VH-VL binders against q9hc84r5073to5261. Designs and how they scored, part 3

Target 1, 189 residues: q9hc84r5073to5261
Amino acid sequence: CICSMWGGSHYSTFDGTSYTFRGNCTYVLMREIHARFGNLSLYLDNHYCTASATAAAARCPRALSIHYKSMDIVLTVTMVHGKEEGLILFDQIPVSSGFSKNGVLVSVLGTTTMRVDIPALGVSVTFNGQVFQARLPYSLFHNNTEGQCGTCTNNQRDDCLQRDGTTAASCKDMAKTWLVPDSRKDGCW

## First folded at step 21 (VH-VL)

Design y7
Fold by OpenDDE, fold request of step 26:
Structure y7 (fold): chain C 189 residues (1-189), chain A 120 residues (1-120), chain B 111 residues (1-111)
Amino acid sequence: as target 1 above (189 residues)
Amino acid sequence: EVQLLESGGGLVQPGGSLRLSCAASGFTFSDYAMSWVRQAPGKGLEWVSAISGRGGSTYYADSVKGRFTISRDNSKNTLYLQMNSLRAEDTAVYYCAKWDYGDYVGFDYWGQGTLVTVSS
Amino acid sequence: NFMLTQPHSVSESPGKTVTISCTRSSGSIASYYVQWYQQRPGSSPTTVIYEDNQRPSGVPDRFSGSIDSSSNSASLTISGLKTEDEADYYCQSYDSSNYVVFGGGTKLTVL
């Protein structure tokens, strides 16, 4: 099952359904319906700002968060000497390419393409600030995923699964239901 | 039922000031961004300004930057537009409009508008 | 900033189908949602399409929205045209800075 986003707003679900969504908040990309393999979940924060910046600030980058067991990995981009570079935070601590802990490996290809691997699960996640891709083995995660990436069932008819358990006619509509409420960000309650 | 009611419009001389208000009801006011949109007589719609739900972010059209200030009082469910240094080209019906939830994409509800006339 | 360009006017007979185009000057039309608003004479605008192709409650299914990335344009299509559809129609979108832009508007006349 491969889920991807490109162009900042174009999504392809695990089962290959394409749709466009331009959200301004944090959304659940995918999570396990039943925690079977470390309660894996992926989130996209469209405005990953520091305490001194507002969520609506144009300079705030996007951040992809991976939650696996008790670990939190954040993939984002930062400006270093006028150049954009990948920034990986492992449990809120910046780490370098090649870092590994508790079966999770992180790496950076080039300057901005960040990668998270969970070899034991065959899971791979890539992100460069605008494009992400999540690869999950169907054998492990089939019929046990929900979020903006949809279901992993090899059936596009059930891809637009909403938070309330119903299926929308449009995955664009479905996407909005996966908003993560955050009172710290205006309009993201 | 969502309701938006503009007030404060009237006749003002060039260089003058005017403050518009928009009373909102029927929804949790502080949860939604709001906008002002104006329409000159016989002309099209022009976005003027926007403000986030809690007022932390404001946005302005280039034509009004430095002259207009958008604000809100969430305790009163009221949106404001302070207009200074008014010009003849600011003459228009001013609408308050509610943004859709969360994404600052578009407007789902509009008021009836209030007329502002800038003339000598 | 960017611009949205609409035809000044379109006309068609009742029962027919009419399409109003909205072309974006810069940035991808598909990356930022397009809305359509209807304004009848002497009335406030009302939303007829949001998020490219979604209809608010109360808007008949005769109204539809679409996006064409190849031409970088959005379209409002009204099928089964009725006399009550006579109005001005505006497209609207935004950019990454939340700068909002309206099209110039299209006057639809039902013949």
Scores: ipSAE 0.019, ipTM 0.583, lowest interface PAE 7.1, mean pLDDT 92
Fold by ESMFold2, fold request of step 26:
Structure y7 (fold): chain C 189 residues (1-189), chain A 120 residues (1-120), chain B 111 residues (1-111)
Amino acid sequence: as target 1 above (189 residues)
Amino acid sequence: EVQLLESGGGLVQPGGSLRLSCAASGFTFSDYAMSWVRQAPGKGLEWVSAISGRGGSTYYADSVKGRFTISRDNSKNTLYLQMNSLRAEDTAVYYCAKWDYGDYVGFDYWGQGTLVTVSS
Amino acid sequence: NFMLTQPHSVSESPGKTVTISCTRSSGSIASYYVQWYQQRPGSSPTTVIYEDNQRPSGVPDRFSGSIDSSSNSASLTISGLKTEDEADYYCQSYDSSNYVVFGGGTKLTVL
């Protein structure tokens, strides 16, 4: 099961359904329907502001967040001497390529491509600030994913599953229902 | 104000090469994806190529893949299209176009275009 | 790739309403954003609708966009037609390979 996003708005679900969606908030890309272990969850924050700068004036980068057990891993990009570089926060602490803790491995490929592996689950996630790919083994996650990445069922007919458990006419319509409410961000409630 | 100024068009024989330039001003160039779009005389619009703001991702229409190369120099605020192995069917006005990530309006600004004529 | 099919031409009198269709040949029109561009004779294109039904600043509210999933089409509707609206109109969308595709264009004649 492979979910991807290109160009900031072009999605391919775990079962290969393609759609476009643009939102300015945090959305659930994937979460377990039934928390079997770790309660793995993936989020995309389209307006990730790490400073107290006003959201109206600043262009904030995207961040991909991974929640697994009690760990919170954030993948984003920052400007270092005029160049974009990957920034990985492990429980709010910046970490370098090669860091590992509690069964989670992080690395940086080149300057901006960040990778997280969870070997016990066979999970691999990459993100460079504009493109992500999440790989989940079908054997573990079949029938147990929901979010903007759809279901992992090898069947595209159920991919546009909305947060309320109903199927939308298009995955573009489904995608908006996976909003993560955030009272700290205007219009994301 | 946003300005896009194409240059480098002209008459060239089949099999020849040209390099198009697009000088950009009035916005932070490196923040925005850019595209080339062409229009053959009396015909509609045809997308040619796109490049991400930092230049890390490039995309090409099948009709030009392997012959054309899109690039950018963010220090000079300039978009380029290197066109090799030109064919008569490449005759068109070539526009550079800006993608607006903020409002996501697709191509919110277009240049005036530069004419490429491929003829023997 | 897929095709976006538009009528070759449409015409209507000033003050009336015109609708220009844009039909997608494969994949769902509702899955991908649709943009509409206006190109007056001798000019570069300009955006009149983006993301299906949104208007850029400065585009009058008599321009509207819509999506019809059952006919797999998008529509540009211009109400209160003015002589300045005479132009070519192009729809544009995306495929799963991140390619940009334009419709063939529609010549709008204001009678």
Scores: ipSAE 0.021, ipTM 0.621, lowest interface PAE 7.9, mean pLDDT 85
Fold by OpenDDE, look of step 21:
Structure y7 (fold): chain C 189 residues (1-189), chain A 120 residues (1-120), chain B 111 residues (1-111)
Amino acid sequence: as target 1 above (189 residues)
Amino acid sequence: EVQLLESGGGLVQPGGSLRLSCAASGFTFSDYAMSWVRQAPGKGLEWVSAISGRGGSTYYADSVKGRFTISRDNSKNTLYLQMNSLRAEDTAVYYCAKWDYGDYVGFDYWGQGTLVTVSS
Amino acid sequence: NFMLTQPHSVSESPGKTVTISCTRSSGSIASYYVQWYQQRPGSSPTTVIYEDNQRPSGVPDRFSGSIDSSSNSASLTISGLKTEDEADYYCQSYDSSNYVVFGGGTKLTVL
């Protein structure tokens, strides 16, 4: 099952359904319906604003968050000397390419392409601030995913699964239901 | 205030070349993808080409692929369209258009256009 | 690639409501956002609807957009028609590769 996002708004679900969605909040890209393998979940924050070095930036970048077991990994981009660079936070601590902990490997290719691997699960996630891709083994995750990435069932008819458990007529309509409520962000509730 | 100003249009012979420019102001130029859209006299709008904010991705209509090259200089806030092997059917007003923020979905601002006439 | 088909022309009297359709030939109309542009004679296009049904600042609420999956079409509706609404209207969308397509345009005449 491969889910991807590119161009800031183009999505392809685990089962290959293409749709466009533009949001300004944080959304569930995917999560396990039943926690079987570390309760894996992926989130996309369209405006990742922190009190860190990125706070001085003219705008808040996008951030992709990976939650696995008790670990929280954030992939985002930061400006260094006028150039974008990948920034990986492992449990809120910046880490360098090659870092590994508790079965999770992080790496940076080039300057901005960040990668998270979970070898025990065969899971890989890539992000460069604009393009996202998640690879999950069908053997482990089939029929047990929900979110903007869909259901991973090899059936496009059920890809548009909404938070309430119903299936929308379009995945664009489904996508907005995966909003992560945040009263601190205008319009994100 | 967002401003887009096209220039470089003119009369050229078939097979000739022309380079269009679009000077942008009023926004962070590198944050937005840009496009060229043309309109033949008395005809509708036709998308020509697009380029991402950082210039890493380019897109072309089939009708101009291999002949036109879109580029940008973010240090100069300028968008370019190099047009080679021009044909009569390339005659049109060429607009530069700004994409909406962070997305490749639609245009929110348009220039006034520059006329390109290809004729023998 | 795909095409967007619009009626060539529509006409209506001031104060009335007019609807312009935009039918997508392939792919789901509901999967990719549709934009609408207004072009008055001798002027550059301006955006009147983006993301199916959103209005830019300055565009009156007389303008509205909608999507109909059953007919695989988008619609621009202009209520309370005014003389100043006389223009060409173009729908626009795209595919997953960011290949942009415009409709053929619709000439709206206010009678």
Scores: ipSAE 0.481, ipTM 0.816, lowest interface PAE 1.0, mean pLDDT 93
Fold by ESMFold2, fold request of step 26:
Structure y7 (fold): chain C 189 residues (1-189), chain A 120 residues (1-120), chain B 111 residues (1-111)
Amino acid sequence: as target 1 above (189 residues)
Amino acid sequence: EVQLLESGGGLVQPGGSLRLSCAASGFTFSDYAMSWVRQAPGKGLEWVSAISGRGGSTYYADSVKGRFTISRDNSKNTLYLQMNSLRAEDTAVYYCAKWDYGDYVGFDYWGQGTLVTVSS
Amino acid sequence: NFMLTQPHSVSESPGKTVTISCTRSSGSIASYYVQWYQQRPGSSPTTVIYEDNQRPSGVPDRFSGSIDSSSNSASLTISGLKTEDEADYYCQSYDSSNYVVFGGGTKLTVL
C-alpha cells in the first residue's frame, strides 16, 4: 500500500486512486481505524509556522507528523546557514540522521529528504517538504486505514471514505472532511 | 509584481539544439514549481515540462521526453529548457508559467513567450 | 492520458450569458481541479478560474466555473458579456500520471 503526494496538491491513495486537493490546514493522511500497530497516524500540516519558518514571506512550510505509540515525529524544512534543510523533531527535540529510538529510525537523504522507518511493521515514510510517500505492508494494514490516503483494501471503490463513514463521489470531496480542527488557523474549523 | 520573461528563441534547423531561459522576479522563485507550455502558430496550448521548486523532480510530456531537459538556477531566479533533436513539430511560442504556491494546482502567471521556429 | 474537449467557437451578444463546456474523456472530471485560462489575441494566457470555481484577484464575478460529474464536464460561464471578453478560452486539468492537459480551446466572439 503506497500513498503519495507531490506539490502539496496531487495525491495517490494506498489503492492508487489519483486526485487533486488543496487545503491550508492540517489533515489526517492516514490513521489506524483500530489500534493494532501502536495507533500509527500520519498528518500533514500545510502551514506549519514556527520561528524557523517565519523568516521570509508569509508562506510557512509543510510539516508531516507521525504519531506512533507514545512518540511524535515531525518532519519539516528550515533555513540553516541560508540553505533549506530537513528538520526532524523527535518528541519535540531536533535529531540528526541515524537517530534511532523505540523501534523508529530517522534519516536524512541529501539535504532536505527525510525518512522514517519502523522496521518491525515494514513501514517507511519519506518527506522533503513538497513530496511525501508512505509505504505500508498490505498484510498488516489491510482494512485498517482511513484518511486522505484512503483505504488499504486493493479496491478503489471504497477509497473516498469520508470522516463520517460515508463514501464521497470523488476523493477530492472526501479529502476536505479529514481536517484536523485548529482554532489558531483562519478557516481551519 | 510577478514578472516572467522568456528569451532564447529563434530559427533552428531540424536536428539542432536551442536553450530557452526564463528570468523570474517579484516572488520567491525557489518556493514555486515552474513549467514550460508551448503554442504552435494558430493552435492551442500544449504542456511541455515542469520542475519542482528545489529542482528535485522533473516531468515531461511524452512528445518531448528524451529530447528536452528542464532545469533551474535558483541563485539566478532563472528557468531553462534545453531542447535537442528539434523537429518541425516543435515550432511554437514557448511560455514560462508559474504554479501557485508550489502546489501544482494551476498556473497563476505566464510570461510573454519566445518563438522557436524549426525549419530548413 | 485523457482529452478535454471544448467547442471550437461560441458567439453571443453583449450583455448576454455564454457557457463554454469542457468534457473529460476518461477518469472523473470531479477528481482533479480544473483551471480556465483566457488568451486575448496577441497576448499570453491569464487565469480566470482555478480550483474549479475560484476567481483570482481582479477577475470580475461575472466569470464563474462549475463541475458536472454526471456529464463528466466542467463549464466556464461568463455573464454580462462585454466586447473585452473576446478571447480564446482553455480549460486545463490533470491525469493520474501528473501530466498537465489543456482543452483544445474555444474562440469566443462578442458581436
Scores: ipSAE 0.173, ipTM 0.718, lowest interface PAE 4.9, mean pLDDT 86

Design y7
Fold by OpenDDE, fold request of step 26:
Structure y7 (fold): chain C 189 residues (1-189), chain A 120 residues (1-120), chain B 111 residues (1-111)
Amino acid sequence: as target 1 above (189 residues)
Amino acid sequence: EVQLLESGGGLVQPGGSLRLSCAASGFTFSDYAMSWVRQAPGKGLEWVSAISGRGGSTYYADSVKGRFTISRDNSKNTLYLQMNSLRAEDTAVYYCAKWDYGDYVGFDYWGQGTLVTVSS
Amino acid sequence: NFMLTQPHSVSESPGKTVTISCTRSSGSIASYYVQWYQQRPGSSPTTVIYEDNQRPSGVPDRFSGSIDSSSNSASLTISGLKTEDEADYYCQSYDSSNYVVFGGGTKLTVL
């Protein structure tokens, strides 16, 4: 199961459903319905975005958060000496490419492409601020995912699973239901 | 530009078989579910079958279940409909149609159709 | 399974407003999106309404869709009727099993 986002607004679910969604809040990209493998969850945080949801992705810095067991990993892009670089925070501590802890490996490809691997689960997540991709083994995660990445069932018609457990025909409409409430940001609650 | 082009239609005797093809272009084929919809002469639209973008799930109307098989080859951007045990009531123009779950819900693109005539 | 029932035909003069109904036999009309398709003679269907009440690009605002939960029906309304609107119109929806259903179609004649 491969979920991807490109251009800041174009999504492809685990089952290959394409849709467009422009949000300026924090959203659940994926989480386990039942915590079987460390209660894995992925979030896209737009807290660095000051522009409208309709603005180009290039104008909206984002952070991807990965929660696995008790670990919290944040992938974001920052400016260092006038150059854009990937920044990885492992439990709120900046770490370098090649860092590993408790079965999680982090790396940076090039200057901005960040990668998180969980070899024991066959999970890989990549993010460079503009493009997101999550790869989950179907054998482990099928029928047990929800969020903007949808379900992992090879059935596109059930991809648009909303937070309330109902399935929408439109994943665009589904996507907004995965808002993470945040009273600190106007319009995000 | 999205294009859907059906082929394979023709005249066939009752009990015969026919395979339809739909060549797709102008979009990422594997990202979208595809369907066959047919229309008998002078009649309305009837959904026949659907297949998920990656081919993991298939669906059939009760009227064709057990006789028709939908499939796809994403490497060729082609949708197929294998029709067996054809009946007179299967006579229709067969459309391939793209289903969208994103900005568009429903069949947003249709082919021109291919005529299947089942007659003795 | 469910059925969608439409009137067989409707007719109206240019400039007037016409409404085509689509009644769902089982399940809530509001739980599953309804689409409307226009089919002119000798042509493939085209979408005029999706997601109950949304218009695709290029479809004039004379076309509108609505849902009535009390009657378990959807409606297509065409205002300012034009001769070019003469066509067959089909409603379409689905159920929880992903079974797709079209209405029987309505022939609209512009007098």
Scores: ipSAE 0.009, ipTM 0.561, lowest interface PAE 9.6, mean pLDDT 91
Fold by ESMFold2, look of step 21:
Structure y7 (fold): chain C 189 residues (1-189), chain A 120 residues (1-120), chain B 111 residues (1-111)
Amino acid sequence: as target 1 above (189 residues)
Amino acid sequence: EVQLLESGGGLVQPGGSLRLSCAASGFTFSDYAMSWVRQAPGKGLEWVSAISGRGGSTYYADSVKGRFTISRDNSKNTLYLQMNSLRAEDTAVYYCAKWDYGDYVGFDYWGQGTLVTVSS
Amino acid sequence: NFMLTQPHSVSESPGKTVTISCTRSSGSIASYYVQWYQQRPGSSPTTVIYEDNQRPSGVPDRFSGSIDSSSNSASLTISGLKTEDEADYYCQSYDSSNYVVFGGGTKLTVL
């Protein structure tokens, strides 16, 4: 099951359904329906304005967040000496390529591409600030994913599953229902 | 105020080359995807190419793929289009266009255009 | 791999309402955002609708956009027509290959 986003607004679900969606908020890309594997969850924050990023500008970098058990891993980008570089926060602490803790491995490929592996689950997530890809094994996650990445069922007909459990006519309409409420962001509730 | 200023158009023979540029101001250039769109005299709009804000992704219409190269220099706030192996069908006004809110979600600002004429 | 089809021309009197259609030849119109651009003679295009039905700042609310999945089309509606609305109008959308496609354009004549 492979989910991807590229070009800032072009999504391909775990089952290969393509759609466009632009949101200025944080959205659930994937979460477990039944918390079998440490309640694995993936989020995309389209406007990540932290103390470690541009806080005063109307635009901030994207950040991909991974929640697994009690861990919170954030993948984003930052400017270092005039060059864009990947930044990985493990439980709010910056970590370097090769860091490993509690069954989670992080690495940086090149300068901006960040990778997180959870070998016990066969999960791999990559993000470079503009493009992400999440790979989940069908054998473990079939019928147990929901979010903007859709279902992992090998069936595109049920891919546009909304937060309320109904299927939308298009995944563009489904995607907006996966909003993570954030009253600190204009229009994100 | 957002401004886009194309330059580099002119008369060129079939098989020749031109390099177009688009000087951008009034916004943080590296935050936005940019595109080239052309319009043959008396005809409609035709998308040519797009490039992501950081320059990591490029896209081309089939009619120009392999002949045109889009690029950007974010330190100079400039978008480029290298046009090689030009054909008569490439004759058009070339517009530089800025995307609104993230990559590939519609164009909110357009330049005035630069004319490229390909004739023998 | 798809086309957006618009009527070649439409006309209407000042103060009336006009609707310009944009029909997608393959794939669902609802799967990808639709934009609308206005181009006056001798001028560069300007955006009047983005993301299906959103208006940029400075575009009057008499411009509206809509999607009709059953006819696989998008529509631009201009109410309270003014003579300055006389222009060419283009719809635009995408596919999964990130191809940007424009409709053929519609010449609006305000009688």
Scores: ipSAE 0.046, ipTM 0.636, lowest interface PAE 7.3, mean pLDDT 85

